# VHH binders against StAR-related lipid transfer protein 6 (STARD6), part 23

Target 1, 220 residues: StAR-related lipid transfer protein 6 (STARD6), of Homo sapiens (Human) (p59095)
Amino acid sequence: MDFKAIAQQTAQEVLGYNRDTSGWKVVKTSKKITVSSKASRKFHGNLYRVEGIIPESPAKLSDFLYQTGDRITWDKSLQVYNMVHRIDSDTFICHTITQSFAVGSISPRDFIDLVYIKRYEGNMNIISSKSVDFPEYPPSSNYIRGYNHPCGFVCSPMEENPAYSKLVMFVQTEMRGKLSPSIIEKTMPSNLVNFILNAKDGIKAHRTPSRRGFHHNSHS
Key: E = the ipSAE of ESMFold2; O = the ipSAE of OpenDDE; V2 = 0.75 times the mean of E and O plus 0.25 times the DockQ between their complexes.

## First folded at step 14 (VHH; framework vhh_7pa5_2)

Design z4 (from y6 with T28D S57R T101E; at its last look DockQ between E and O 0.05; V2 from the best seeds 0.00; counts 0 for: pae E 14.6 > 2, placed apart)
Fold by OpenDDE, look of step 14:
Structure z4 (fold): chain B 220 residues (1-220), chain A 123 residues (1-123)
Amino acid sequence: as target 1 above (220 residues)
Amino acid sequence: QVQLVESGGGMVQPGGSLRLSCAASGFDFSEYAMNWVRRAPGKGPEWVSTISWSGSRTNYADSVKGRFTISRDNAKNTLYLQMNSLKPEDTALYYCAKDVEYDWSGTYSFDVWGQGTQVTVSS
């Protein structure tokens, strides 16, 4: 399997989603985060668009979202996030296991995803992900194997302040199992909002303070 | 004035170790990925290693993987390269290079270079 080609294609698809402003229905607005959805063209389900503002530059934000080491420390929706195979500096395969959702009514899912970061002109970065077959990590009876169609994070600078980013997240996930679509539709928006909130908190916690700010306080 | 100053080079025997340092000044060190590049006599520059702004991501040339470790201390505005199991082919002038981006661009675009520090591996 040509993972690099898949990664590039996935990034292009995510870019397409980001440029497509038509047909989105707002399904939730909370804490300045907007969740919209429309029917996915990849499966019988929804493509979600989640928008929020993150007080960090696109480059730093994208790096934060891309790195694997600390993901489980801030993403409360996950119990496992491991890079299982490095393809190149910008591309890897990860194994993800979710927590249970909806007060335990939704069992954990695991995913094998190809993750790719691409940098664009204008300081826009896209981290794309798509589920792939990886023989070394076959499905297990312990978890329901889900499937992510092209998903991703689009990090763009705010026009008024390049130190801040507009974060747009695209999610189109097959949860599989016996879970009803209605339950997914009901629970997904809140989960997506929480992800953004967790990311905000996480990036704040991992922020390296500017040396300029510390020098000012030391001389007072 | 933007400046990078390398140090720590020297002569070592094969199998030996060195630790290079690069002191940065004149820019916000924590905002940029940093790189090590080396140039052997009669050869062009060779990229050695890159580290993201926070140190959370690192990358290495195949020729040095498993032997070299790049790190940084943003509080000290210093970049490091721990070189173990040195080989004669590692002999080169080693440069610290500032990346143009927060993370490596993939195009090896560097806008600031140090003067270099000489590393010689010989018996």
Scores: ipSAE 0.000, ipTM 0.284, lowest interface PAE 11.1, mean pLDDT 90
Fold by ESMFold2, look of step 14:
Structure z4 (fold): chain B 220 residues (1-220), chain A 123 residues (1-123)
Amino acid sequence: as target 1 above (220 residues)
Amino acid sequence: QVQLVESGGGMVQPGGSLRLSCAASGFDFSEYAMNWVRRAPGKGPEWVSTISWSGSRTNYADSVKGRFTISRDNAKNTLYLQMNSLKPEDTALYYCAKDVEYDWSGTYSFDVWGQGTQVTVSS
């Protein structure tokens, strides 16, 4: 199995999603975060696009999202995020276990995903992922094994302030198990808004300064 | 203690030049984008310019584009604003700011400001 070739192909698919302007339906807008969807071409379900602004450079944001050790401290959607095999400095396989969702209606899933980071011209950085077969981590009875079709993060400069990032996330998750399609459609948009908010809070906690409004120069 | 100290302001005739400096301390300067913001008499704050952490990207308000140049020296923890072809409407108290949040409505807020340095352009 050529994980590097799979990783490179997955990155190209995510880049393609980022360039595709057709067929997106906005399904939620909250706190300047926009969630859109369209039918997936990979499975019966949706491809989601969520975007927001992160006050951090694209390089630092992508490094933060790629780093594994603190992921569960800020990503409230996950119980477990564990790198189980490193292929090279830009490529690894992770095992993830989700929290339950929809007030317990969606039980935890686990995933075995190939993760790849690539830097592009224009300070665009993409972290792409796709589920893969990894014989050391077969499905277990403890969790429903889900499947992530090509997905990931695109970190690019914000036009008005290039030191800030526009974060776009693509999600294409086959949850499997016995779920009503309507419960996924009702809950996914809010979960994706929360992901962006939690990422924003997480990267802020990894920086030194505090955030405040403006302060006037004053004299007595 | 995060601290930003602006300097280099003064009085100058229209068409003149000034170079502002902002000395940064108490944080890893090289990890953050930096901004200049100004407040003209009787006006609210106006964003002037932004520079990325490495200095590789800059952006300017339309009112100053082509006349002002933002730069940084990460080895000296210092932010600069070279102001050329100054006009009376550039008269303001100039601040450096470490973080500016932008949203798609065009509003912003600052995390940390210095005391400001006064620039006065008059005939």
Scores: ipSAE 0.000, ipTM 0.127, lowest interface PAE 14.6, mean pLDDT 82
ESMFold2 (binder alone), look of step 14: mean pLDDT 81; pTM 0.816

Design z5 (from y6 with S30D E31S S57K; at its last look DockQ between E and O 0.01; V2 from the best seeds 0.00; counts 0 for: pae E 18.2 > 2, placed apart)
Fold by OpenDDE, look of step 14:
Structure z5 (fold): chain B 220 residues (1-220), chain A 123 residues (1-123)
Amino acid sequence: as target 1 above (220 residues)
Amino acid sequence: QVQLVESGGGMVQPGGSLRLSCAASGFTFDSYAMNWVRRAPGKGPEWVSTISWSGSKTNYADSVKGRFTISRDNAKNTLYLQMNSLKPEDTALYYCAKDVTYDWSGTYSFDVWGQGTQVTVSS
């Protein structure tokens, strides 16, 4: 499987979503975050667009979102986030396991995703993600294997303040299992809002150097 | 649901003034650039003015520059258009329009429109 080709294609699709301004329905507005949706063309479900302003530059924001090491520290929706295979400096495969949702009514899902960061002119960065088959990580009976169609983060600078970014997130996920579409539609918007909030908090925390108090043990 | 509701239109004499308002709901108002667009009878839509999400940046069509002032109150989710020195050629249905994106891109792309408020300038 040509993962690089898939990654590039996925990024292009996300770019397309970002340019598509038609057919979106606002489904939730909360805490300066807007969630919109339209019918997905990839599966029988919704494509979600989540928008917010983040007080960080696109470069730093995209780096933050791309890095794997700290993801579980700020993304409360996940219990596992591991890079399982590095393809190149901008592309890797990750294994993710979600927390249970909706008071335990939605069991954890795991995903195998190809992640790719692409930098565009004008300081826009896209982090795209799509589920791929990876034989080394077959589905397990412990988790329901979900499937992410082309998803991603678009980080763009605000013209008035380049230290701020417009963040647009596209989510197109098959949860699979015996979940009713109605439950997913009902719960997804709040989850997406929370993700953005968590990211916002996470990136803020990342800027604050941990004042590790050098306790000078004054040996008197 | 995203909604924009214009008000403040009316009939005025040439040289008169009006202040239009647009009440926004259903989206994060303080994150989007907002616009005024007008449509005169028998003519296509004409962009009038844009204001950035923060209100720090404004732009105007040449036809209204120096006469119209766009402003916003983000706490009230309201967009305004102060129209001074009105002319008969300003007669139109005035629409509030939400920019499709955060910030001001200058692309004049709008995804939500109000119903419009009628402004008539006639002697």
Scores: ipSAE 0.030, ipTM 0.468, lowest interface PAE 4.5, mean pLDDT 91
Fold by ESMFold2, look of step 14:
Structure z5 (fold): chain B 220 residues (1-220), chain A 123 residues (1-123)
Amino acid sequence: as target 1 above (220 residues)
Amino acid sequence: QVQLVESGGGMVQPGGSLRLSCAASGFTFDSYAMNWVRRAPGKGPEWVSTISWSGSKTNYADSVKGRFTISRDNAKNTLYLQMNSLKPEDTALYYCAKDVTYDWSGTYSFDVWGQGTQVTVSS
């Protein structure tokens, strides 16, 4: 399986979604965060677009979103986020386990996703993801194995304040299992708003690291 | 090793019907949505239809909506496409695919597919 080719192809698809202006219907606006959707061409379900403003440069925002070690501390939608295979500096495979949603109506899913980060002209950075077949991590009886179709983050500078980022997220998740279609449509927009809010909180904490290992004491 | 084998193509008159089959092996068929795609002579691939892993959800290109029906039998690892009211513009090589992606120019790309089955609609 050529994971680098898959990763590069997935990034092209996310770039395509970001350039496509047609057919989007706004389904929620809250706290200056806008969620839009249209029918997916990959499965029977929706492709979602959510956008918001993050007070951080695109380079630092994308590096923050790409990092695996801090993901669970700010992403309250997840129980587990583990890198299970690294392909190179910009490409890895992760195992993700979600929290339950919709007051328990959506039980946790797990995912095996290929993750890729790419830098573009104009200080635009894309982190793209897609579920992949990875035989070393087969589905288990503990979780329903979901499938993420091409999805990801687009981090771009704000026109009026380039030190701030416009964050656009595309989500195309096949939750699988037995679910009412209406539960997904009712809950996904709010979950996407919350993701943006949680990322804002997470990157704010990231800006003020502590320096415990270098402690000067000269008082008596 | 993943293997997809399409069959059921042939020559039909306009307005006719065909039923395509896709036999799958070498992967857990019932864990994946499946797709039909087609290539007309001299054209790039065109997505036709998708069915969810369980078979409960379907989606169709506007050009075939109301005429084509996708289905699957997970016990037999088989994907189907019932094509009714066929038109000359439906003439193409038809492929089933486990994963389908498209690039930013709108062209579809495949992760895995078979040799395809030819559908020819002519008088």
Scores: ipSAE 0.000, ipTM 0.118, lowest interface PAE 18.2, mean pLDDT 82
ESMFold2 (binder alone), look of step 14: mean pLDDT 82; pTM 0.819

Design z6 (from y6 with T28D N59Y T101E; at its last look DockQ between E and O 0.06; V2 from the best seeds 0.00; counts 0 for: pae E 7.0 > 2, placed apart)
Fold by ESMFold2, look of step 14:
Structure z6 (fold): chain B 220 residues (1-220), chain A 123 residues (1-123)
Amino acid sequence: as target 1 above (220 residues)
Amino acid sequence: QVQLVESGGGMVQPGGSLRLSCAASGFDFSEYAMNWVRRAPGKGPEWVSTISWSGSSTYYADSVKGRFTISRDNAKNTLYLQMNSLKPEDTALYYCAKDVEYDWSGTYSFDVWGQGTQVTVSS
């Protein structure tokens, strides 16, 4: 198993989702955040796209999103987010455990995900993820093991003011267990809006230094 | 309560210079990125410049790049805009802003916290 090759392929899939303009159906717009969806090609369910504007540079936003120790402070959908294996400076495996949702109708899931950050032309940073098999963390009876198909964040400068970022999030989660797809479709758009709002509030309140080597003044 | 007081505007010939100041109170100034926005007569707002909370990153609209310099003094809770090589098209009311809202299309608005400071560039 070559985790680096898997990570690079996953980043290419997320980049492809970001370039794909066809077939998206807007399912919610609230507080300047837009959620769109289309049928997943990976499983019976949806691929979601969430768009929002974050008042922070792409470099600092991607640092904030990539840092594991800060995730729980702002991501209210999670009870646990632990890096369990580091592959190199831009690639790791994490274990996550979600909160329950829909007034307890969706019990917590856990995930074992490969996470990878890559910088592209135009100060675009992509943090991509997908679930992987990691024998050191097998499924347990305490949680339903979910599966994240290729997903992640695309952070790019807003053309009109490059001190602000356009944030696009792709979500392609197979929740597993006995869940009606309609419960997911009814609740997911609002949860995704709230995720972006929580990230926006978290980064505004959080003081972090610029990541080494990624922070530059903008030119034209 | 957030308060922002702009000053330092005036009438200047083309090619001249002005330095704008914005005195901030009612919030922790050092925790926020700050912006300059201007409104020319009969036009909507135009973003001019942004500076990060620490002052380490600065950003400029293409129309002012190379001529304007944004800076801040967090110990004095003050934001500045040094404007050099002024042109008639720089004539506007200038505001400092903490809360600029952008939508996905780049359309923006800002809350007016003060009166602004008038810059007039004419021969």
Scores: ipSAE 0.063, ipTM 0.515, lowest interface PAE 7.0, mean pLDDT 85
Fold by OpenDDE, look of step 14:
Structure z6 (fold): chain B 220 residues (1-220), chain A 123 residues (1-123)
Amino acid sequence: as target 1 above (220 residues)
Amino acid sequence: QVQLVESGGGMVQPGGSLRLSCAASGFDFSEYAMNWVRRAPGKGPEWVSTISWSGSSTYYADSVKGRFTISRDNAKNTLYLQMNSLKPEDTALYYCAKDVEYDWSGTYSFDVWGQGTQVTVSS
């Protein structure tokens, strides 16, 4: 399997989603985060678009989202996040296991995803992900294997301040198993909002106010 | 006009408790991490605590960890600091401060400060 080709294609698809402004329905707005959805063309389900502002530069934000080491510390939706195979500096395969959702009505899912970071001109970065077959990590009876169609994070600078980023997340996930679509549709928006909130807090968690000098700019 | 106004300070005995408040106005309070900083007589400013914009993350100086609790109410544009088990060394002028920007180098900038509220711990 040509993982590099798949990664590039996936990134392109995510870019396409980001440029597509038609057909989106707002399904939730909370904490200045907007969740929109439309019917997926990849499966019988929804493609979600989640938008928020993160107080970090696109470069730092994308690095934060791309790095695997700290993911489990801030992403509360996961119980496992492991890089299982490095393809190159910008591409790897990861194994993820989710927590249970919807008050236990949705059992944990595991995923094998190809993750790829691509840097664009204008300081926009895309981290794309798509489920792939990886023989070393076959499905287990312990978890329902989900499937991520092209998903990703788009990190773009805010026009007003490049130190801040607009984060757009695309989620296109087959949960599989015996789940009613209604349960997924009902619970997904809140989960997506929480992800952004967790990411935002995660970014801030890297800050150590006491490490260096405080700049005192007093305004009365 | 962007403004922070601290309140709740006072004199307490060692082991006592105080709850500080900081009223924010003139900016979108819910979008910024907020901080408490204190300055004791003859000493430089000391960072005390930080809370993320959502309140999901909190941070404390080692000197106050386990004793102080930072919280916020975004609906009221108010920052709080619950101070328990107060010690004489906690005596200081306490400021609330607003974040300007995060610097990956570790530099932390505040662009707005209150006038401070005095906390005195003495027997």
Scores: ipSAE 0.214, ipTM 0.617, lowest interface PAE 2.5, mean pLDDT 91
ESMFold2 (binder alone), look of step 14: mean pLDDT 80; pTM 0.798

## First folded at step 15 (VHH; framework vhh_7pa5_2)

Design aa1 (from y2 with S35N; at its last look DockQ between E and O 0.62; V2 from the best seeds 0.00; counts 0 for: pae E 6.9 > 2)
Fold by OpenDDE, look of step 15:
Structure aa1 (fold): chain B 220 residues (1-220), chain A 123 residues (1-123)
Amino acid sequence: as target 1 above (220 residues)
Amino acid sequence: QVQLVESGGGMVQPGGSLRLSCAASGFTFSEYAMNWVRRAPGKGPEWVSTISWSGSSTNYADSVKGRFTISRDNAKNTLYLQMNSLKPEDTALYYCAKDQEYDWSSGYSFDYWGQGTQVTVSS
């Protein structure tokens, strides 16, 4: 399997999602985070678009999101996040196990994802992910193997303040198992909001304070 | 304090077009989703459209989908509603509303809205 080709294609798809501004239905707004959705073309479910502002530069934000070592420390939705295979400096395969969701109604899922970071002009970076087959990590009876269609983080500078980033997250996940789609639809927006909030907290914790980069938002 | 001032309303014939504007002040406009809501005579408020803070996501009521377009200029702190193919049933007072929070299960919540601009569609 040509993982590099898959990674590049996935990044392109995420870029496409980011450029597509039509047909997104706002399903939740909370704490200056917007969650939108539209029908996925990849599976019978939704593609979610999550938008938030992160008080960090795109480069630092992207690095933060791409790094594997710290993910488990701030992403409360996960119980495991391990890089299982490095392909190159910008591409790796990871094994992810989620916590239970929806007050225990959704059991943990595990994923094998190809992760790729691509840097674009204008200080935009995309961290894309897609589930792949990896024989070394077959499905286990302990967890339901989920499947991520092209997902990703798009980090771009805020026009008003380049020290801040617009973070756009795309999520289209097959949870699989015996789950009602309605339960997923009901719980997913809040989970996505929480992810952004956790990321904000996480990056803050890893940030070296620079006085020049601090802007007080009186309306936050 | 938060201020929202709508403009651009008027009287048009069926099939006509109008462009509404909403000037926002008193808050960081670019950080909030914005909405259009309308109230027809004798009816309760009806949600018309929503746009995310970045403008990347929009939503429309079924009654206006394909005819109305919501947009925003964050540099100008201005919200817009392009209304095409207007119908008599579109007659209403149109309000610009600042988003507080929205959840599809609980509905829309606005913390501020303007005085409205009147749109009348009549032959």
Scores: ipSAE 0.071, ipTM 0.564, lowest interface PAE 2.9, mean pLDDT 90
Fold by ESMFold2, look of step 15:
Structure aa1 (fold): chain B 220 residues (1-220), chain A 123 residues (1-123)
Amino acid sequence: as target 1 above (220 residues)
Amino acid sequence: QVQLVESGGGMVQPGGSLRLSCAASGFTFSEYAMNWVRRAPGKGPEWVSTISWSGSSTNYADSVKGRFTISRDNAKNTLYLQMNSLKPEDTALYYCAKDQEYDWSSGYSFDYWGQGTQVTVSS
């Protein structure tokens, strides 16, 4: 299996979603975050687009979203986020286990995802993902194995304040198992707003340690 | 300090067109999804349309789909509503608003600013 080729194809699909301005229907706005959707072409379900503003540069935001060690400290939707195989500096496979949702109506899922970061002109950074087969992590009886179709983050500078980022997120998750579409439709938009809010809190906490680099650059 | 100033209303015959504008100031316009809301004579407020902060995503009330187009120019801090094929039922005071909250399953909760612009469609 050529994971690098899959990663590059997935990045092209996410870039295509970001360029596509037609057919998106707004389904939730809250706290300066907009969630939109349209029917997925990959499965019976929705492709979601989430727009938010993060007070951090695109480079630092994308690095924060790409690194794995702090993910569960801020992403409250997850029990586990482990890099299980590194392909190169820009590409890895992760194993993710979710919390239960909707008052237990959605039991935890696990995912095996290929993750890839690519930098583009104009200070735009894309982190793209999709589920892959990885025989070292077969489905287990403890979790329903879900499937992420091409998805990811697009981090770009805000024109009025380039030290801030526009974050666009694409989510295309096939939850598998026995779920009604209405449960997903009612819960996903709010969960996506919360993801952005939690990412904002996480990057803020990461940025303000007692001895971060600003203090070392001062002269006396 | 937030100001939203609507303009472009007027009297028009059925089947006519109008383009409404909303000039925004006192906040960072490009960070907000924006709305058009209308209040017909003797009725409460009715949501008309929403546009995402980037302009990439929109939504419309069923009563205006295919006839109205929402758009924005973030460089000019301006929201627009192109209204075609106008009907007497479209007669209302039109406001632009920053939304407080919208959820497709739960409905709308939002604030209004400015005096609105009157649209009157009649023979």
Scores: ipSAE 0.021, ipTM 0.538, lowest interface PAE 6.9, mean pLDDT 86
ESMFold2 (binder alone), look of step 15: mean pLDDT 80; pTM 0.804

Design aa2 (from y2 with E31S A33E; at its last look DockQ between E and O 0.01; V2 from the best seeds 0.00; counts 0 for: pae E 15.3 > 2, unsure alone 63.2 < 65, placed apart)
Fold by OpenDDE, look of step 15:
Structure aa2 (fold): chain B 220 residues (1-220), chain A 123 residues (1-123)
Amino acid sequence: as target 1 above (220 residues)
Amino acid sequence: QVQLVESGGGMVQPGGSLRLSCAASGFTFSSYEMSWVRRAPGKGPEWVSTISWSGSSTNYADSVKGRFTISRDNAKNTLYLQMNSLKPEDTALYYCAKDQEYDWSSGYSFDYWGQGTQVTVSS
């Protein structure tokens, strides 16, 4: 399997989602976070778009989101986040296990995802992820194996303040198991909002005291 | 505007070496993946190699793997292709290309190419 090719393709798809402004339905707004959705073309479910502002530069935000070591410290939805295979400096495979959700009614899911970070001119960065087959980590009876279609984080500078970022998250997740689509649709928006909130808290906690000057790259 | 200017091409005998350069301007060089592509007479473009923005990741076509090395100097806004053990089938016009994108038909697409530099491998 050509993981690099898959990574590039996935990043491009996420870029496409970010450029697509049509057909989105707002499903939740909370704490200045907006969750929208539309029917996914990848599976029988929804593609979610989550938008929020993060008080950090795109570069630092993307690095924060890309790093594996600290993810479990701030992402409360996870019980496991491990890099299981490094492909190159910008690409790796990770194993993720979620917590139970909805007061235990949704059992934990595990994912094997190809993660890729790509930087663009204008200080836009995309961290894309997609589930892949990885023989070394087959499904287990302990967890329901979920599947992530092209997902990702798009980090862009705010025009008003380059020290802040617009964060757009795209999520297309098959939870699989015996869960009805209706339950997923009902619970997903709140989970996505909480993710952004956790990220905000996490990045504040990991902020380096020395402010290096942010250089805005506007040559796109 | 974006400019890519290739140089370093020439005629060499089989087994010889060349080093291509691409001078980039008009964009933030260090923010983009860069690639080399080539076009042989009568053939379509062929992807050769790609390097990540930081230079830490590289990819090669199977046809050139182990013989070619892509590198970059972000401080100089310059892309390089070291070509060793050249073969007659490497004869082509070599282009520097910016911003690799996935294309379902060809696998790769680019928004900007240079004018190209000719590489001829012949005895």
Scores: ipSAE 0.000, ipTM 0.246, lowest interface PAE 13.5, mean pLDDT 88
Fold by ESMFold2, look of step 15:
Structure aa2 (fold): chain B 220 residues (1-220), chain A 123 residues (1-123)
Amino acid sequence: as target 1 above (220 residues)
Amino acid sequence: QVQLVESGGGMVQPGGSLRLSCAASGFTFSSYEMSWVRRAPGKGPEWVSTISWSGSSTNYADSVKGRFTISRDNAKNTLYLQMNSLKPEDTALYYCAKDQEYDWSSGYSFDYWGQGTQVTVSS
């Protein structure tokens, strides 16, 4: 299997999702984060779009999201996020294990995903991914092997303040196993809001915050 | 005003059975998935079971699968947990809960849950 060709095609599909303005239904808006969905064309389920503003440049945001070593320190939806094979500087295969979801109604899934980062004109960076077969990591009895259809992050400058990013995330996850579609629909929007909030917290933790003195008026 | 009131706990020997109830009020019970969550001594909350709003779908933690049965009666606004073949590790304060929230610092939480009902399994 030609992983670089798959990665390039997946990036084009994510770019297409980002250009597509039709058919999206808003399913949650919270804390200036918007989650929308529409029926997937890849499987029986939904394609989700999550949008939020991150106070970080697109280049630094995309690098933060692309690096693997710190992912589980801020992404509270994951137990494990390990690069298991590097194809080149922009492309790797990752093994991901999720936490249980929906108060344990959704047991942990694992994924073997091809991950690819590409820079586009206009300071737009796309991290795209899709599940692939990787024989060195077959499904195990410890986890249900899920499948991510084309998905990823689009990091672009906010027009009013280009030092800030508009982060758009596409999620197209086939959880597998025997799950009611309604459990996914009830829980996914809140999980996606929390992902954006946790990414924002993670970027803040990478700063060297300045400390300033405090003025304190003592009276009553 | 959302209210969830658990009952039916008690002390039982290993292998015994208990049935927990949760009376719900202040919201349209039949529109929400409902869960049981337990808290063993010195431990954080552990999800036990969830049931869809219609009752048509149920899910269980591996530790209770085959021994516990979640059910609901939407006409009576009541959630149930039938617990059979009880083990000492089932000893916990059991809560019914609605709406899941996830917080990175504390794990799972719910918008609403009750005061809990104590289940103690001891020889």
Scores: ipSAE 0.000, ipTM 0.097, lowest interface PAE 15.3, mean pLDDT 83
ESMFold2 (binder alone), look of step 15: mean pLDDT 79; pTM 0.792

